# VHH binders against q9y6x5, part 63

Target 1, 379 residues: q9y6x5
Amino acid sequence: LPPKLLLVSFDGFRADYLKNYEFPHLQNFIKEGVLVEHVKNVFITKTFPNHYSIVTGLYEESHGIVANSMYDAVTKKHFSDSNDKDPFWWNEAVPIWVTNQLQENRSSAAAMWPGTDVPIHDTISSYFMNYNSSVSFEERLNNITMWLNNSNPPVTFATLYWEEPDASGHKYGPEDKENMSRVLKKIDDLIGDLVQRLKMLGLWENLNVIITSDHGMTQCSQDRLINLDSCIDHSYYTLIDLSPVAAILPKINRTEVYNKLKNCSPHMNVYLKEDIPNRFYYQHNDRIQPIILVADEGWTIVLNESSQKLGDHGYDNSLPSMHPFLAAHGPAFHKGYKHSTINIVDIYPMMCHILGLKPHPNNGTFGHTKCLLVDQWCI

## First folded at step 3 (VHH)

Design g25 (framework vhh_5j56_2)
Fold by ESMFold2-Fast, scan of step 3:
Structure g25 (fold): chain B 379 residues (1-379), chain A 127 residues (1-127)
Amino acid sequence: as target 1 above (379 residues)
Amino acid sequence: QVQLVESGGGLVQPGGSLRLSCVASGFTFDTRDYYAIGWFRQAPGKEREGLSSISSGDSGSTSYSDSVKGRFTISRDNAKNTVYLQMNSLKPEDTAVYYCAAGIKYSRGYTFDYDYWGQGTQVTVSS
């Protein structure tokens, strides 16, 4: 019987929400499984980059999804998270569902994980839903569980994506306890529904389930704005991405643009591409623009306008506010084990091990996740 | 501050057509910012129903509810900062107050929350 894995993402689920709110269903899941308290994500700490890092085990400079908004100077193509269907953007890596389908004649199933509705290296998830934010969690769950039970060849890898608590984190900010409490309770109820559905269908005992997220959330304010129009005229550059990491394509001399920006605000760092800190692993890709601006936590970059977002992410990946968690349950995992930290790129080789797949070269380290697994010895 | 002003409602015969307009202020249609304008309706004693939306980006990506798909068309005029809803093949069940709402993109792709609402415009489909 081949091993099976369901990977679930709740977008923008900040790790410390687990300490500040009650999650009875998630805590029951963890009690009989494992919890990684902090997952150090990749830079930039945005949805599309980190979701693709989870399923490829690669830094953004290596897998090519370097932001939610991108420009490729060689081909002159533009990418946005609302227009993400061109395979060109995804083809610099091989995600786990493609490997799963090609190595052992297995099927993959997907409910809206980024990239799963795109043919990548001419291979699309065997079963998938085209992205549509209006589709309920229940409908996504119904499709995934149907495909897990009724596939030929069998579905061994399945993904499920949900937009909350990211949308509410942006709208209200993570410090709005009343609104965030309501949203997080609803997510916990959805986790309860997920577990109950898997039990009713006889899947629970033999299925490995990972619940994770791509990033966290930090509080923003109208009192913490960086106005680029105060430092440089917009006619001097093309703006590829704005906040909190601005991607600047100069229309004039790069050094002149850099000089106009470098002292614009004490609350952002300005980098020429070659000077981007090595620890970000965010330099070696044509989609990374010649000048990158990185705002300090909680600061928003604007163009002489207000921001409607009270929460945001994309900031330095060393910040605990940017970190998600990982919880898992199933035959591959220990019961009642708590681990402090892994890197988000470590999830991919762990999943390959669970599924018996040969991983593509990646930036993860299998040793970092050994203590979670029953067939491995933690020293 | 985001403000919305609707116009174009009125009385129309079954099978007729109307074009609703929504003039927006306080944001712009461009590639940098992602806003959406959505059209909603509410008939007396019924819940508010979402009908259609259009995004602020260069793609102008659109969505439609099943009840109006093929009959209603949403479009925008960026120079006028205006969104239109062209309503064709109108039926008595389309009778409602129609609302324009502006949403801010708070998450992936087409995920919008509609925080700014117009006053509404009455559409009555009757012989």
Scores: ipSAE 0.327, ipTM 0.611, lowest interface PAE 2.4, mean pLDDT 91
Fold by OpenDDE, second read of step 4:
Structure g25 (fold): chain B 379 residues (1-379), chain A 127 residues (1-127)
Amino acid sequence: as target 1 above (379 residues)
Amino acid sequence: QVQLVESGGGLVQPGGSLRLSCVASGFTFDTRDYYAIGWFRQAPGKEREGLSSISSGDSGSTSYSDSVKGRFTISRDNAKNTVYLQMNSLKPEDTAVYYCAAGIKYSRGYTFDYDYWGQGTQVTVSS
């Protein structure tokens, strides 16, 4: 039987939650598998870009999902989390479920992972759920496990997505111990449910399971605001994306807009597109706007208002607060092994290896994950 | 301080039309979908009912309840921080106090928490 892999994402699960909160089920999962303590995600550290990086192994400039909100000046199209169904946005890359499904005697399944309910390169998962936040984790899990267990051709790759703890992180802030404890307890219980169901169905020993996340969460405050209206009239530009990385489309001369913004706040870096630091790998795409503003950690860019969020993400991907974790269990993985760090793009070649797929060109390094795998040498 | 002010309500004949406005202050709509304005109504003796919502972003993502789909249209003007509800083909059963509410979107598809509410505007559909 071909190897099987279930990729699970709990959105916005900051790596250090594992140290600061209790996770009996997840810790048991880790004990019987592997843990990567920190995963360096891609810039910007947002949901759609990073989830697509996980399944493509590409930086955002390469796979074309460069933000949760995008604008294409040529087609005049807009992308948002509520308007993500146009294949135009996704077709600059080939996600792993498409690659997998195009192989013989295998199929892919998805429960609300970003991009899975869109035909990409004219291919959509054989089994998928249209995104609906109202659908319970249980229902998503039931569908995924049913497909993993009863499909023909067999489902060999499946994705499962859950919106927490991201939503709560935004609402309460990651430092709210009371509320976040409740939220994270629920997440741990969901992991327990996942494991239990897999065991009940006889999938646990043969299924490779990766539990990861796309980004972390940083604490925000009403005392850390950057008001753009204090620096520039909004009639001079269009805001494509706002905080903590604002994407600016000038309506007047770019240089003039830049000059008005460059000294707006000591807690914000302003970059012309061509001057974006190379380390971000966030330059070579037409969907990246002419000017970007990058707020410092914990600072929020606003327009004549105060932020309603107590937590946010999207900041510099070198910040630990932006980093998620990765845990894995199954025949492909060691037991009781912990690894310090990998890059989020490294997950793709690892998954391809596990599934016996030829990876598309990607930015990941397979060598970074060898220590996690039983069939590889670890020096 | 976030404030919402509804206007445009009144008495109308069955089959008639009204256009409600909701002006928001205390926050600014932008091209991102971080905010949403929702229209609700409450008829006497009935629970509050959600009718429609629209995001603040340029995408203008909208939703409608089945009860008003095809008859009501929600729209927004970000420059004016105003959301509109065009109500056509009004029926007596549409008689209610109509409220607009502002919510924050925290995650993809996450249910908006409507934390801010207007005072409401009365809509009466009667012959």
Scores: ipSAE 0.073, ipTM 0.603, lowest interface PAE 2.6, mean pLDDT 92

Design g26 (framework vhh_5j56_2)
Fold by ESMFold2-Fast, scan of step 3:
Structure g26 (fold): chain B 379 residues (1-379), chain A 127 residues (1-127)
Amino acid sequence: as target 1 above (379 residues)
Amino acid sequence: QVQLVESGGGLVQPGGSLRLSCVASGFTFDTRDYYAIGWFRQAPGKEREGLSSISSGDSGSTSYSDSVKGRFTISRDNAKNTVYLQMNSLKPEDTAVYYCAAGLKYSRGYTFPYDYWGQGTQVTVSS
């Protein structure tokens, strides 16, 4: 039977939650597996961009999902969650489930991972669930495990996405110890359910399981707002994305808009597209707007209003608060090994190796993940 | 299918009052399937502005923008699946189309976590 991999994402799981809260089920998983303490995600540190980077191994400028809200200057198309099923937005890269189905005569299965309910290069995940936030973790898990055991050609790559702790991180903020403790305990219980279900079905010993996330979370405040309307009239630009990275499309000369914005706040950097720091790898794509505003950690850009969010993400990817972790268990992985840091783009070539797939050209470095794997030497 | 329907708009004199209603269908306020219901407005030639929100939970935490704080009050009636915006001391600059919006649990991919929007109701403050 070919190797099998289940990739699980808990959206918005900040790496340092592991130090500040108890996770008995996750700790048991790690004890017989591996832990990467910090995963350096891609900029911007948002859900759609980072989930697509995990499964393509590409920076956002290369895979084309550059934000959760986008505008393409060449085609004049707008992207939001209402049209995320347009293949146009997803076709600049080949995600691993497509490669799995096309290079090998194998199936893929998906429970809600971003992009898996979209035909990409005319290929949709063999088994998938249309995105619906109301579907329980248990139902997603039941479908994934059913497909892992009862498919022909065999399901060798499966994904499972869960919206927490991101939703609660936004609502309560990551520093709300009481509410976050309840949410994170529930997530640990779901991890326990996952392991128990895989054991009951005879999958546990022969399945590779990765548990990771797309980004972290930082505390926001009504005392840390940047009111964009106080420095520029909205008649001068079209707003493509707002906070904490604002994407500005000028309606007048770009230099005039830039000059109105550049001194707007001491807590925000204003970049012309060509001046965006090279370390972000956020420049070479028509969906990146002519002017980008980047708020300092914990600051929220608003349009003459209060913010309802007590937590947010999207900030500079060098910030530890934006980093998730990665834990893994299975026949491909060492037992009881701890690693400090990898890049989120490194996950893709590692997964291709585990599945025996030839990776598409990517920004990951296989050498960064070698120490996690039993069939590799980390020298 | 989730729907939000606003009502209660109309013409009012400066200094007058109006009460807007937002009736939700496709989810219920007692199930805690949502994070917040918010009120927004859009004046002619301007972008959409957030005014007030009420969160899920037993007490329903409320918030207000500086432009309406002290004049507008948000409340909910779980039995009627309705959110209200009581607007007092109305000014000509309050003239706008008013929208209610719902942020459902587990929303993702949004600059603001408001997934569903009503069609709007016109409020005109004029003599």
Scores: ipSAE 0.000, ipTM 0.259, lowest interface PAE 12.0, mean pLDDT 88

Design g27 (framework vhh_5j56_2)
Fold by ESMFold2-Fast, scan of step 3:
Structure g27 (fold): chain B 379 residues (1-379), chain A 127 residues (1-127)
Amino acid sequence: as target 1 above (379 residues)
Amino acid sequence: QVQLVESGGGLVQPGGSLRLSCVASGFTFDTRDYYAIGWFRQAPGKEREGLSSISSGDSGSTSYSDSVKGRFTISRDNAKNTVYLQMNSLKPEDTAVYYCAAGYKYSRGYTFPYDYWGQGTQVTVSS
């Protein structure tokens, strides 16, 4: 009987929410499991890139999902996060559900995780739900648990995605304690429902469960706007992505566009692609545009307009506000162990180890997660 | 700032059709503005029910509840900043006040509650 793993993501769950709010259900989960207090995500700190990094163990330049909005200059294809099911965007890496299905006679199941409703290398998750934000957490959970119990070949890897607290973080900002308290309490109740459902179905004792997130959230303001229209005329470039990392495709000489942008605001950094800091691992991909603008934390890049967002993410991945956490429970994990920090790319080789899969070459370091696992020594 | 004005309601016989309009002001269906417009209804003594939505994005992504799928069609006219709900094969149980609502796309989908609501337009299906 092979090991089983359920990977759960609550989008935009900033690590320090755990210190500022009460999570009785999550704390009960952690008491008999492990907690990683900070997960250092990949740059840019956005939903699609980081969700794909979790399941591939690769930096964005390597797996090819470099933003939520992308342009490939070679093929002239555009990507948006809403309805784009073109495998082209996802084929630069092999996510763990594909590896699970191809290396072993095993099934994968997915409730809304980015990429799971797309065939990747001609392989789609064995059981999946087409993305629809209107589908309740309960329905997603019902499908996942049904597939975990009633599949042949057996489902050994399952994913579950939920849009909160990201949506509320954007709408209210992470400093709105009244609204964030309400949303985070609801999330904790969903975690309670998850645990109860797994116990009711006899899955809890033999299932490894990871609860994590892709990024955090920082407070934004109408007083912290960078008006790109004051820097450069629209006729000189095509805008591929706007904020807080702007992706600029020049229509004129690249140096001319760069010179118009480079000193426009003290609250953003302007990089030619080859000058993007090496620490970002955000350079070696055709989908990374010739000029990238990176706003300072809490600053929003706009086109002569106000912003509706009171919170945002996408900023420098060294910022603690951009970091999620990781909690896990199950037969593979120690009980009551706390770890300070891992890299988000480290999750993939750890999950491959738990499932007995040979990982594809990746940017993670298995040694960073050894202290979490009962069959490993923390040296 | 954001305002929504519905029109097109009225009395219709079972099997008939109505087209509702929702005119938006204070935002645009420009690709730089990530808004969704949803249609909702509420009958006396019942909870408000979501029916359909359309986004301001490139393709104008649409969704429908099971109760109206195949009978109702949502569409937009970006030049008029207007969203339509074409209602076909109307049934007595479709009798309700119909609301349009607008929300900003904060995340991957439109799970978040809509912030701006119209005043509603009455639809009555009876013989």
Scores: ipSAE 0.092, ipTM 0.496, lowest interface PAE 4.6, mean pLDDT 89

Design g28 (framework vhh_5j56_2)
Fold by ESMFold2-Fast, scan of step 3:
Structure g28 (fold): chain B 379 residues (1-379), chain A 127 residues (1-127)
Amino acid sequence: as target 1 above (379 residues)
Amino acid sequence: QVQLVESGGGLVQPGGSLRLSCVASGFTFDTRDYYAIGWFRQAPGKEREGLSSISSGDSGSTSYSDSVKGRFTISRDNAKNTVYLQMNSLKPEDTAVYYCAAGVEYSRGYTFPYDYWGQGTQVTVSS
C-alpha cells in the first residue's frame, strides 16, 4: 500500500515555546519520533509565504507568494483576502498535493492549508475544505481522517492547518506567560486528540505525521512604533503592505521616495529592490515592490496610530524568535532522534522522498533531513 | 464594555428568507485588522458550527462554510457598526440559535480566539 503523510501546521508556534512550557502530548509524540529544534523559515516570515514554501520547497521570490498583501506590477492585480483564490497568485510553483495527484494517480486531502482551495495549474486538492476560521479543529480532523480511510484513488497526502497559537501570540505577546501557558496547553490537548483519533481509527502505526509551523512570534510594544506618516506624505506612494515589512510603490520618482525614507528611523532598514540583502532570497519577482522597509525585531510600522498587537512576526528570518520547530512520527522516521536545525524549504524534498514523488526543482537540500529518516544513512 | 447583540431571528417556512443583524458596541470597525465578526449556530444536541465571517479593514474579506455557501451572505455597515447575515433558501436543518462573535483580526481574516459573543437569536424553519 503506498506510504501516507499527514502534514499539520499550528500557525505561529515559536520553537522556544517547547523549552518554556510543558507539552506532555507533544513530548510523547516526539519520544517515539523525531524533533527538529529550529526550522529556519523564508523571508518574509509571514503565514502565506512560509506555508507555500513548506509545500513547494521554494523561496518566496520563486513561488510568488511574497507577502500576505501583494501587488503585481506587470498585470496590475492586487492580492488581498478577497483575491486569495485567484490562481494567478499561486501558479508560479507546483505544490506537493498537485504533484501527488499528477504523478502517481493518488488523491490529496486538505483542511484549510493555504492554497488548497485554489485550482493551481488546473489542479485542486482532491478533497478540501474552503477556508473558514470558525470551523473547529475537531471538524477539520474528522474530515481529514475520513478522507484518509475512505478514498479512491487513496489519499496519500493530507494537510491540516490551525490558526493558533498565532492569534493569541499577536493578542497577548509571547512574553505573557499566563495567557500563553493557557493557549499552549489547549494546543497540546489538540495534539493529544489528534493522536488518539488516529489510534482509534487504526491509522497511527502506518501513517507518517509531521507537526510543524510557519514562523515564530516576537514581543512588540507601544514604546516601539515607527510612524511612517512622520517620514513621508501619503501622496508620494501607494502602500502595498505595512508591518513589519512595508512594501512601497512610489507615485513619484523612486529615488525621491527612497531619499524621504532612508534616514527616517534608526529602527528600520530601507532598501531599493536591487539592494535587498542576498541572504533573504527576496528580490527576483514582480510582486516585490521597488522599495521595501524592514523593521527591527519588536518594532511596528504604523500610520499615525497605535498598534493593538503585542506580538508580531514577518521580521528577519535569521532571528531565532521567528523560527518554528518540526516534529514527526511514523514508519519513515527514527524514534527518539533530535536534530538542531533545517531550512523550511528542506521539508518539501523530504516529503517527496517519503511519498515516492519526483520533486520539482526546489531550493531545499535533501541531505539536511536525511538523518531523520530510517531508510537513509546519517554519516 | 464590548458587547454584541443579535436580532432578526424568528419562525419561517422552508424556502423562506431572514436577515440577522449583529450590532457591536464598545469598539468600531474602522480600525484596520482590529476585528473580525463571525456567525455561528448551535442546534439542540449538536456541536456549535461556524458559518461565515467578515473581517475589518477596507476589503471586508468574507468566508463561508460549505453548508451555507451560495445561500447565506455576510455584509457590513461600518457607519452603523453592524454586521448582517442574509439567509436565503432556508431548510429545516438550518433551525438553531444563531450567534455573532468578534475577535481580533490577525492577517487576512484569521481570527482566533473569538473573545466576545452575543446572547444568540433563535431561527426556526418549520411549517
Scores: ipSAE 0.006, ipTM 0.310, lowest interface PAE 10.2, mean pLDDT 88

Design g29 (framework vhh_5j56_2)
Fold by ESMFold2-Fast, scan of step 3:
Structure g29 (fold): chain B 379 residues (1-379), chain A 127 residues (1-127)
Amino acid sequence: as target 1 above (379 residues)
Amino acid sequence: QVQLVESGGGLVQPGGSLRLSCVASGFTFDTRDYYAIGWFRQAPGKEREGLSSISSGDSGSTSYSDSVKGRFTISRDNAKNTVYLQMNSLKPEDTAVYYCAADIKYSRGYTFPYDYWGQGTQVTVSS
């Protein structure tokens, strides 16, 4: 029987929520599995980029999903609404479900993970759901477990995506303990439902399950706004992405636009593309615009308007507030092991190892995750 | 693909009432916490002001600015994919172009500020 893996993402699950709130179901999962306390995500710390990094092991400049809103200057295409189904945007990398289906004639299943409803290199997940935020966690779980038990060729890789706690993090902010405690309790209950469902179906003992997230969340305020209209007139540039990382396409000479922006606010850094810090690995892609603005943690870039955001992400990936966690359980994983930190790109080669797949070239380091695995030596 | 169309504006006398409608297309209303619809206004020579919002959640959480709290009521009809703003006890200072806006979960993350805007509807409060 081939090894099986279910990869679960709770969007926007900040790592330190684990220390500030009680998660009895997640704690029971971790007790008999492994916990990575912090996962250092890729820059920009946004949903689409980081979800694609998890399943490709690549930095955003390499996999091509460089933001939730993008423009490609070579082809003149726009990535719209962050739900664009044009394969063009996704074809700069090979996600693990494509590799899984092509190397060993195995099936993949997907409930809402970014990119799984798109044919990538002419290959779409064997079983998938078209993205619809209105579909319940229970319905997503019912489909995934049905496909794990009733597929030929067998489903060996399955993904499950849930939009919380990100949606509530934006709405209430991570410092709203009353509302966040309610939301996080519901998520813990969903984790309990997941484990119970897998046990009832006889899947639990032989299935590897990873629970992770793409990024964290930081508190925002109407007292921390950067008004771009105070810096530069709209006639000078085309805005590709706004906040907290603004992507600026100059309509005039790049240097003139840069000079108008560079001293506008003490709470953002303004970079020419070639001057973006090397540590971000955010430079070598045509979808990265000629000028990038990076707001300081908790600051929101706006166009002559107020912001209703009480929480946001997208900030510098060195910030602990931007970091998610990773928990895992199953035959591939040690029991009761706790690890401090891995890079989000390290998840991909680990998952390839578990599934017996040859990874495509990637930015992850298998050695960083070997201590989690029973078939590896950790010294 | 996503469109918002406002209607119901017009001329009213001080103390009068109006009901604005915002018809959404390109997405479906739901009771989950994955969208918000807001009403905004802009008077000549002034910045845009947020007035009220309603969320997709089961409780249908509503908010109001202090300038309209107790006078304006936001509501929704999921079957008609429409949000309403009931405006009572109208004052001359309520004269503005009124906009509805939507914050829709296309990023797989709840996003602010509002991503989609209607064309606006004029409200004039005058004798």
Scores: ipSAE 0.000, ipTM 0.180, lowest interface PAE 15.9, mean pLDDT 87

